# Designs tried in a protein design chat: VH-VL binders against Cysteine desulfuration protein SufE (sufE). Part 21

Target 1, 144 residues: Cysteine desulfuration protein SufE (sufE), of Wigglesworthia glossinidia brevipalpis (q8d2j8)
Amino acid sequence: MNKFIKKINFIKNFSSCENWEEKYLYIIELGNKLSPFPEKFRKNSNLIPGCQNDSWIYLIYENTKKIKFYGDSNSLIVKGLIAIIFILHEDLKLSEILTFDVKPYFNKLSLTNYLTPSRVQGLSSISKFIKKSARCLLIKEKIL
Key: E = the ipSAE of ESMFold2; O = the ipSAE of OpenDDE; V2 = 0.75 times the mean of E and O plus 0.25 times the DockQ between their complexes.

## First folded at step 17 (VH-VL; framework fv_cilgavimab)

Design n5 (from m3 with light chain S32E E33L; at its last look DockQ between E and O 0.87; V2 from the best seeds 0.00; counts 0 for: pae E 3.6 > 2)
Fold by ESMFold2, look of step 17:
Structure n5 (fold): chain C 144 residues (1-144), chain A 121 residues (1-121), chain B 112 residues (1-112)
Amino acid sequence: as target 1 above (144 residues)
Amino acid sequence: EVQLVESGGGLVKPGGSLRLSCAASGFRFSYVWMHWVRQAPGKGLEWVGRIRSKYDGGKTDYAAPVKGRFTISRDDSKNTLYLQMNSLKTEDTAVYYCTREYYLSGYFDYWGQGTLVTVSS
Amino acid sequence: DIVMTQSPDSLAVSLGERATINCKSSQSVLYELNNKNYLAWYQQKPGQPPKLLMYWASTRESGVPDRFSGSGSGAEFTLTISSLQAEDVAIYYCQQYYSTPTFGGGTKVEIK
């Protein structure tokens, strides 16, 4: 689960990796630490469009101050990329997620320097899907 | 030390089949994508196909000239890459190299010594 | 598929002189979002398999001598050997990895 590492510690740890191989292995490790994805939410509506691997994201509001991010993929590297993006969104309120720009962090981390264009586009797709999910959750909150 | 060793090359008639193996050592084989590249005698390099790691779902991709005839597989417990070649043509005559992709980067940092496949009547 | 074209097909260069190899791609291999050129260079010495020389167009692989350098961006790239040595006799291939991998036709470098 993401509760083991804060954004600031993640950035420190990732930046201290000696080479791309170490970063690659760390990405997989982060994916393995994601909370189990609830099977009742493994639906097409939660599937990220256009990914070469099946990947799901679901957001649920646990209280007025806490949003739980669920993510999964049949690719452990993609699952790890999802985990990184979740870490970057940790502690953001719903309204902050809608305006949050992850791209400066991608550049700071050199996350895309060794990835193919398809994988770099995948990071953008994950980010866009989180914003879509946040908008949907905001609508549901106003109804309740 | 990263090592890749191809085997299984030989002489085969057109329409025949042959299976190549690539024994890998010195790295975490299950973590990487593996590729086959061939070189006809006196000619340049030609990409044949690839297999993704199990961590990326294990999907294969092939160059158009071999699609439907060649099958790439891997056995991560034996650190071995395979190329099954069916319906062989004289145009498939080449040295076949296995090579690894550097951790999702797309370029090939280690190559085997190659194994010769000769397809002739 | 992205077509890679190398020139010249062969090159004869005196020891200690500069060798220049050109590679063109049919489409840009520069990706805007990360500003990286997805181009590699390989050296194949006689009787040997290919060996990685350079990646990201201009980054030298570990152990490659400083006399090898890469330049260019987008669709046009150059590999330069600043002072040819006898051990540099080889065929040199460019390869794009922006999409499905493709190789150039090769440039054979010989001592004049």
Scores: ipSAE 0.365, ipTM 0.800, lowest interface PAE 3.6, mean pLDDT 89
Fold by OpenDDE, look of step 17:
Structure n5 (fold): chain C 144 residues (1-144), chain A 121 residues (1-121), chain B 112 residues (1-112)
Amino acid sequence: as target 1 above (144 residues)
Amino acid sequence: EVQLVESGGGLVKPGGSLRLSCAASGFRFSYVWMHWVRQAPGKGLEWVGRIRSKYDGGKTDYAAPVKGRFTISRDDSKNTLYLQMNSLKTEDTAVYYCTREYYLSGYFDYWGQGTLVTVSS
Amino acid sequence: DIVMTQSPDSLAVSLGERATINCKSSQSVLYELNNKNYLAWYQQKPGQPPKLLMYWASTRESGVPDRFSGSGSGAEFTLTISSLQAEDVAIYYCQQYYSTPTFGGGTKVEIK
């Protein structure tokens, strides 16, 4: 599984960065901590629409009620951004993911201040995709 | 200290080829997008093209006037940016600058001194 | 591509007086999601490469004197030198990076 720092510590670390360069490097570091993306999940149904780079996300809902996040991209930067979004969603229930808003965190972290409009749109697409995936998992859970 | 040093400029005939180099130092070169910008004598600045960091896909983009003729590449092990110019035209005559994009921001915070390319019969 | 238009082409100002340079984009370079203007200003002195002065329309690059200021939003921007100094003689360029980078035509600032 992803070996991520805790959400609260991530926020502290990211906020302690002196400039965007440091934040940028930290994003890359986080991207390198993503778990390997299983090739079996690399299909069009898991492809995130609206991203500059081909990117994939897959969620596994375990019997323990834990959610495993898998993400990958042709861009390590985007992988880092995916990692950030995963960190922000840590320990959330499926139902909580549906109403979780990442925007306040993006603003707090000034994450979107130095990104191109397309990249910012990409972040939004990732968040929406996670919500969509969570909704599908909830439906399946209720049926079973 | 960030430094960018262009080289390889010179006089070439129309239809000829030339390869420019940009030696970078003082920063993590492999992490940044690099650009070429040119300036014809007595004229303004014109964006030529860019190459993304390997950490961001490593793709290239080119301005319409040079697309198909120019190729941008990089050797991160040597901290060097390249501009291969083929099928040169007289209108390609310019000082060519390599410049660093500030970490996905889109603006250029460091520039080299430039190298002059003259295309003439 | 977004077309950048600067005015005037040249400007002569007395020492200590205000210099104003305008830049217009063919479309807005303000992104509504982050409320950022993707606009930079550069200074180029004779025989030198361009130097970054301003980014995000109004943020001064480190080391840039406070007599330089940027203003504007959307598609209209202004670079102001509140008190022109001799060392400010140069050509100034605006550049948008909302999309594929494009530069204005430049404004030559001289001492009157």
Scores: ipSAE 0.859, ipTM 0.938, lowest interface PAE 0.6, mean pLDDT 95
ESMFold2 (binder alone), look of step 17: mean pLDDT 94; pTM 0.955

Design n6 (from m3 with heavy chain K54Y Y55A K59T; at its last look DockQ between E and O 0.82; V2 from the best seeds 0.00; counts 0 for: pae E 3.3 > 2)
Fold by ESMFold2, look of step 17:
Structure n6 (fold): chain C 144 residues (1-144), chain A 121 residues (1-121), chain B 112 residues (1-112)
Amino acid sequence: as target 1 above (144 residues)
Amino acid sequence: EVQLVESGGGLVKPGGSLRLSCAASGFRFSYVWMHWVRQAPGKGLEWVGRIRSYADGGTTDYAAPVKGRFTISRDDSKNTLYLQMNSLKTEDTAVYYCTREYYLSGYFDYWGQGTLVTVSS
Amino acid sequence: DIVMTQSPDSLAVSLGERATINCKSSQSVLYSENNKNYLAWYQQKPGQPPKLLMYWASTRESGVPDRFSGSGSGAEFTLTISSLQAEDVAIYYCQQYYSTPTFGGGTKVEIK
């Protein structure tokens, strides 16, 4: 269920796709491998603002050193884009998530070359929301 | 390999209704957005509207001249796109093409042969 | 809506000579974040549906002869047929896909 795809394997597999059709199908496949989104967290506070499709992200500690990322969308392609961004955050601590820049990976993979302007903006919205979620967890950690 | 075949065109009186179909084959129909484009006799191409895949919400967009009169739908189990045209006007006379958007890219890589709709008294 | 204007409306060119078709958009169709021009070209031969020739302004669709080339950026674009053949008699349309799709009015290419 919890299919963890290492960042290195993702980069290799995505780069080896011959065309946009193969990349598109792979993006959808990655989204399908996300853990089911817990319905108790499907609420407005976890809804990503600025996305055309309804999309949710929730971050929670499994323990003091490991963060679980939950994500979902009513769009197959957006769900896949969320999955990619989660893979890029492999093994990062909360403090590292706050400063992590996904754009060099997007450029290296030519991820945005076939996306509409609206979908490119959606990637930025997803990244910003992950940082917001990480800040909220850090506040809880400092208080506790 | 990829094929789009329109049907259902014909002669209809002003104020009438007509339903067009587009049979698709050779690709994963459920993964793509589909569009209708029309061409009045001797004139250029005019975008009519689109329907998103159901996984992307299944919503539709229409050009202003047809909004409220035309309805686009799809049946993924039959690989078929539909255009329901109501309250037809003489200016709706055109060849109607169905076309595929290349995997959310925005451009149209395959077109059907078109079906003629004539609206006249 | 982004308005697409083509020129000329009609063009007569001798076999083997160069044909040049212009397309202008009312707004830039270049997206600065990915540096892509959201512009396609279609060919429509008499009695046939449109056929995709070019996308991203200058990328040739598979099977399109090398005599077809696209150029331009932002709001000004050109389709060039370097050596006109008899089978190139058609109407050519530009289309933007930066936003809601719109087409140019078409350019009819004939043999002189």
Scores: ipSAE 0.374, ipTM 0.794, lowest interface PAE 3.3, mean pLDDT 89
Fold by OpenDDE, look of step 17:
Structure n6 (fold): chain C 144 residues (1-144), chain A 121 residues (1-121), chain B 112 residues (1-112)
Amino acid sequence: as target 1 above (144 residues)
Amino acid sequence: EVQLVESGGGLVKPGGSLRLSCAASGFRFSYVWMHWVRQAPGKGLEWVGRIRSYADGGTTDYAAPVKGRFTISRDDSKNTLYLQMNSLKTEDTAVYYCTREYYLSGYFDYWGQGTLVTVSS
Amino acid sequence: DIVMTQSPDSLAVSLGERATINCKSSQSVLYSENNKNYLAWYQQKPGQPPKLLMYWASTRESGVPDRFSGSGSGAEFTLTISSLQAEDVAIYYCQQYYSTPTFGGGTKVEIK
């Protein structure tokens, strides 16, 4: 559903950025490629705690066993960060999401070098929320 | 080339109002957090306040001494930053600088030449 | 707010000699998650606006001469001019951006 670049190509593109300014602009661009967030999902249960800006995430588990990621934020930069996290989770099974660690990728990309401590915490909150959502889906589908 | 040019400074009486402008060029202004920093004559630098980019919510924060009296705003279509100063006090006398924050980093990589505001009876 | 304290208030150094400026923060500005010190140094010459010299405590801004270096971590930082030049006469400020921005009181560097 999301019009995202593949993970491998994202890593290449992000790593080819010459400075943080280019990375920042690329993050904004990625955020603009998020699928429209359905308003019916914009409720408190989908609100990410710990983010400086109101942000929402919702996961749909389809019969094809594919996961659709929906995210939105009042901040474009946060939308971009959500997009990055979605890209990193591409093609993962629900069970794999529970153990997936985004930190090695953040380090590799130097994504947190220019973010405030609060923003870094926000990234962690997004990742945790996705894991929580995945766990709930596994329970709902009687897989876990 | 990045440029910041302040204007609007001058002499005002206590209790008066003044509006400063900062014209920006040479970068994508709408994506950048902007700050005001002031310097009283012969004194050090004092952070006044900031306005976030639209990309990051566009909200503002102010230093305690100016909170409730000063308002920071921006017009991205004009690449212009504003500082509305009301209820001015003598201790507000300073050179006012607009400065760019380097894309959420927190440090200021470009500064304008400043504009002098003098509050005196 | 984090309080920044600089020392000394003024410093007179002979041309070609080392100048050392200290900056202390009331609390650590080192973030453990990324191991970055949220500390910058600025130079302000007479009649001019401040100029960025150093960020992340020890990274020189583009165009800044090699004789300028930053060191320290946590709550104690130092700006060093290894060989003072005439054009280095200025007031230097440290600034933390770990939280709401705050500046040190400044250190005036003059030629002895």
Scores: ipSAE 0.840, ipTM 0.932, lowest interface PAE 0.6, mean pLDDT 95
ESMFold2 (binder alone), look of step 17: mean pLDDT 94; pTM 0.954

## First folded at step 18 (VH-VL; framework fv_cilgavimab)

Design p1 (from n4 with light chain S32E E33L; at its last look DockQ between E and O 0.85; V2 from the best seeds 0.00; counts 0 for: pae E 4.2 > 2)
Fold by OpenDDE, look of step 18:
Structure p1 (fold): chain C 144 residues (1-144), chain A 121 residues (1-121), chain B 112 residues (1-112)
Amino acid sequence: as target 1 above (144 residues)
Amino acid sequence: EVQLVESGGGLVKPGGSLRLSCAASGFKFSYVWMHWVRQAPGKGLEWVGRIRSKYDGGKTDYAAPVKGRFTISRDDSKNTLYLQMNSLKTEDTAVYYCTREYYLSGYFDYWGQGTLVTVSS
Amino acid sequence: DIVMTQSPDSLAVSLGERATINCKSSQSVLYELNNRNYLAWYQQKPGQPPKLLMYWASTRESGVPDRFSGSGSGAEFTLTISSLQAEDVAIYYCQQYYSTPTFGGGTKVEIK
């Protein structure tokens, strides 16, 4: 799966950044760690609306009841933002994703303090899309 | 130390072309959005356009008065920003500044000294 | 585009006195989602490029003296120099970066 840093370590690392520049660079670094996005999932149905750059997200429900997250974007910074959101959703069940709120983490990390309104909206859009995808998976798997 | 140095300004006739350069140093240029801002003699600041980082799609945006005539580009290998100005008009006369956007924040934390472009018959 | 209007166009203030510059935007530059005002102030001295003074309406850039302060929210903003110094003679510009960047017309601050 995604070779991401653990949520707790991510929070520590991100919070230890001295300024927005460092955070920005770290975001880019995280974007580079996204797993390759399967081309077969690059469909309009997986295109995130409201993002400044074309971005895609796809969730796979594995037999182990784990969720595999795939994301991609034409923007590396957006890829990084996607990675952050994926990290925040680590080890969550599908049902938990539906009620999971990323806002407290964004506030804690001051992630949205320096981003343009469009980028902030993008983060919100990504989060909403993940919830939507999770809901669809729950229905598909007859769990909901 | 962050430095921005514009060059290429000069006198040109209406309808002519000119290419400005901005040499950047002291930061990871390729990661940053760059902008051009101009200032006509005795006038205020006017945003000209911007170019995104290659890591953010590398797209460009332009102010209405220069759209279709000006082109912004960058060579990250040379840490250089460019402004190609075609079909120049007298109203394009200005000091042209290159400026750095502070990492997607939208405000400009560093400016070059500017280069003067004079369009006159 | 958001139109930025500054007032006054010029201001003469005695040394040591307060200088107040106003900036108004045609629409709010406060983003509700993060509660940030996308407004910056710049100082331009004669023969020099603009220098960033303030961002997020009220945060001073590093190295900017404490006598400079920014206030306001939404569509009305103010730059205040609490005690004008000789080196403060300049033209000051507000700039919104809520959307496509636009600048105010500038305010020339001189010593009376």
Scores: ipSAE 0.854, ipTM 0.938, lowest interface PAE 0.6, mean pLDDT 95
Fold by ESMFold2, look of step 18:
Structure p1 (fold): chain C 144 residues (1-144), chain A 121 residues (1-121), chain B 112 residues (1-112)
Amino acid sequence: as target 1 above (144 residues)
Amino acid sequence: EVQLVESGGGLVKPGGSLRLSCAASGFKFSYVWMHWVRQAPGKGLEWVGRIRSKYDGGKTDYAAPVKGRFTISRDDSKNTLYLQMNSLKTEDTAVYYCTREYYLSGYFDYWGQGTLVTVSS
Amino acid sequence: DIVMTQSPDSLAVSLGERATINCKSSQSVLYELNNRNYLAWYQQKPGQPPKLLMYWASTRESGVPDRFSGSGSGAEFTLTISSLQAEDVAIYYCQQYYSTPTFGGGTKVEIK
């Protein structure tokens, strides 16, 4: 229900921020644009391990066999970080998600320059959980 | 431009309570983590605790010597940080500083002038 | 908690001479994923609150004179005042922000 932005526009907008304060505020804005997290999927199996804040991710095929990413957090900044990771996975197929490396984008954007070590590790945890979720969805395909 | 002004310090007997305030101006108070740091007379700096911004869940963390006795809170509508100190001990005697953490970076870029808390019989 | 140890406790230096302050952490404060040393230096002049001097070990805060420099990595750091001036009389504290913040014990710099 909330519209995602294109990866290209995200990279341009984030890179044009003049300082860390502007980037920080933009991260929060991106989190606000995530689709509402379906409450039926807010359960421990979808909880991201290794995050300081309670955070959830769920991947599902939409009606057209398009992969839909749902994410939420009890921290608005973490929710924004989840949104960034989702943007970076734009239009990827399941097999592509399994091998996708977000680290070059983190470096290109200097996303981690002002974050604490635990926050930087949280980005890695989000990426790892997306891969786990994609593997689970792939298993469901083979069974069905 | 950035200003932090502590108040509420004074003399209190052991076992007593005291509430400190820190009035903030010149920055987006609700977006930052705020900390309390204390300094006993003639001694070094000791971290007391912090409260995170609402955008990072609003949770608090405390140094071991004050855990369970001190409570940090904030009122974003008043741009004010609070330290509730209960069960005070003579070793809590110190100047108490409020300080801000620069947007999740971990270091303290602005400090208040401090307010003296004296705990004695 | 990460223990921060400063040396010396006190340092007397003639005007115009070099002052060197050491800070050691009980574990590395270098985070290799972003290659940052999570170490700050603060200056506290008599009767004043602490003031941020340096962060990321070697980056000077705005308005800090270039006679102040920071060096070191991992678990060992130095703050150097290349030519001590009268206004540099203060206590200097290192602080790690890799995890729960902790401060060194301070180094008092005085004029000989």
Scores: ipSAE 0.278, ipTM 0.746, lowest interface PAE 4.2, mean pLDDT 88
ESMFold2 (binder alone), look of step 18: mean pLDDT 94; pTM 0.957

Design p2 (from n4 with heavy chain R50Y; at its last look DockQ between E and O 0.90; V2 from the best seeds 0.00; counts 0 for: pae E 3.2 > 2)
Fold by ESMFold2, look of step 18:
Structure p2 (fold): chain C 144 residues (1-144), chain A 121 residues (1-121), chain B 112 residues (1-112)
Amino acid sequence: as target 1 above (144 residues)
Amino acid sequence: EVQLVESGGGLVKPGGSLRLSCAASGFKFSYVWMHWVRQAPGKGLEWVGYIRSKYDGGKTDYAAPVKGRFTISRDDSKNTLYLQMNSLKTEDTAVYYCTREYYLSGYFDYWGQGTLVTVSS
Amino acid sequence: DIVMTQSPDSLAVSLGERATINCKSSQSVLYSENNRNYLAWYQQKPGQPPKLLMYWASTRESGVPDRFSGSGSGAEFTLTISSLQAEDVAIYYCQQYYSTPTFGGGTKVEIK
């Protein structure tokens, strides 16, 4: 299935990993569970700036006011990091996405304890791009 | 058990070419970044370059003295890392070590025994 | 590039006594976002490849005797051998992995 696990289950599962190798493999597993990225949206406008790998994010309303997050990368580890950030945004509406801070979760989970500085900086880039994408969706909604 | 075994070293004249291999076993080779580090006789350690895992895009980077002359590649189906060395110079004389980076952490937890490359007239 | 400087170049210590090796980096290798020092230590015995001793400045690799300890933060680091044994005769290298890897020049440890 192409759906994310619940935030509380993710936190429990990630915290129960015994070492960095297990966490690393779990991150890759989460990335593999992302739904297919629509190829018509694989454009430079959806490319995350400052990432070492080609990575894309696209946000769209699915139904009612539920937001669908699409993400992809030519790196499985980056794709997994994108998936984690999506899980942390579970059930947030646009206004909440604009102000949501992922850093407390990264600290609580010690997610970045084994990553190089470049990879840690990449998480900030992903989060910033989600906020940019949410702002663009909000503007389009109000104009239309 | 994790093992890294280098081969392909030898004597080469300046301007020549040589290809080193590193056979890996005992770990998920395709999941990790691999590095080459060299050590000139009686000298310290010098980083040569890396290749990312395929699952991190597979890109390479090199130290300035070897950029444009050396090429790192990998064959994940054979669990083998390669170093193609072209336009060799006498200052490239060294023992070349294959080493793995511990899952994106940046430090080197396993090293091969090394293979000697001698560049001499 | 981050330049790594080790001192002393060589060190002679009596069996059972304390050996202290220093390493300085040209800039801090402490990353404030995760509070990690990106510093490793390696031991190289004659005719052998380097062997990982320490990572994150003070974390001992599995199987390394507890007489080895690492300390320091930011730009200055120390490797200590609390009671030198004959098998500890080697060259010791520090290495930063904050960015492009660079190594110190090495410290040769000998029995006095």
Scores: ipSAE 0.386, ipTM 0.795, lowest interface PAE 3.2, mean pLDDT 88
Fold by OpenDDE, look of step 18:
Structure p2 (fold): chain C 144 residues (1-144), chain A 121 residues (1-121), chain B 112 residues (1-112)
Amino acid sequence: as target 1 above (144 residues)
Amino acid sequence: EVQLVESGGGLVKPGGSLRLSCAASGFKFSYVWMHWVRQAPGKGLEWVGYIRSKYDGGKTDYAAPVKGRFTISRDDSKNTLYLQMNSLKTEDTAVYYCTREYYLSGYFDYWGQGTLVTVSS
Amino acid sequence: DIVMTQSPDSLAVSLGERATINCKSSQSVLYSENNRNYLAWYQQKPGQPPKLLMYWASTRESGVPDRFSGSGSGAEFTLTISSLQAEDVAIYYCQQYYSTPTFGGGTKVEIK
């Protein structure tokens, strides 16, 4: 996984924010912590549909068979949202990613309370894309 | 304290141009979407357009009546929002407000005092 | 664009009495995903800019008196001033931010 804060600590930090402004700024901060996105992965096949900004996601196995999440966007805010979703997927196996639901966490964090409908849809699109990517990776590795 | 102060309004002839400025203070300006809203004399509020934060692509959008004639820009180093108005029409006569969108929420929590633009022959 | 319609255009109410302003949207501004109404109310006093009163249809902005309340869901909304005060004389606007922002035509509230 990326050099992100652990899921449990993220949840604590995000929940400790006093208002949406603080959460917003924290999202920006998280976006800045995304690992550099390899240019070779910046292909249309990795472009997330339905986002207001061009955004890319790519999953790859590391040497330890851990999943490395790469994400990028022309929007730092969207990068932050991607980072949150990555954090939520930490330590999950590919097979687990296929059934993992981020919505309970979004509700718990009240992440979608202040976002416009298009932004909320963007979050869903990111999540769906990750599942799709995980499925493709499983097939490629002949695991599924 | 959040403050927004518009300037640049005045009298201009039809077909003329005018550039409005909005000086922002009291918040991290660069992180916020900014909007222009206008109000013709004795009339209601009309959304003009917005500019996104640079951290969100810095894109702009405009209301149909001003599209192609108005341009919104920002200088984050100066905490200033701009509205370049070209090919002005009499129906563009209004008080122009700059307003802050509350962090991607879509509603406007702070407004400037406005600056009057009068387009008349 | 979503069209916002307010009624009445003007309202005269005695001091201490209830003022009711209605706002209707041409389509629902309730988002099913988060069950929130993307509707705000603004107050504009003479010679002043608009001031945010209410967001998410019923949440009062900080500093707004309790006599102001918002209600409604979907496409029908109401702003209520339970006991009109002299300082409440203003034009009130509803605004949807479900999509590209649009405002109602405004309702002028005066003292009878």
Scores: ipSAE 0.843, ipTM 0.933, lowest interface PAE 0.6, mean pLDDT 95
ESMFold2 (binder alone), look of step 18: mean pLDDT 94; pTM 0.954

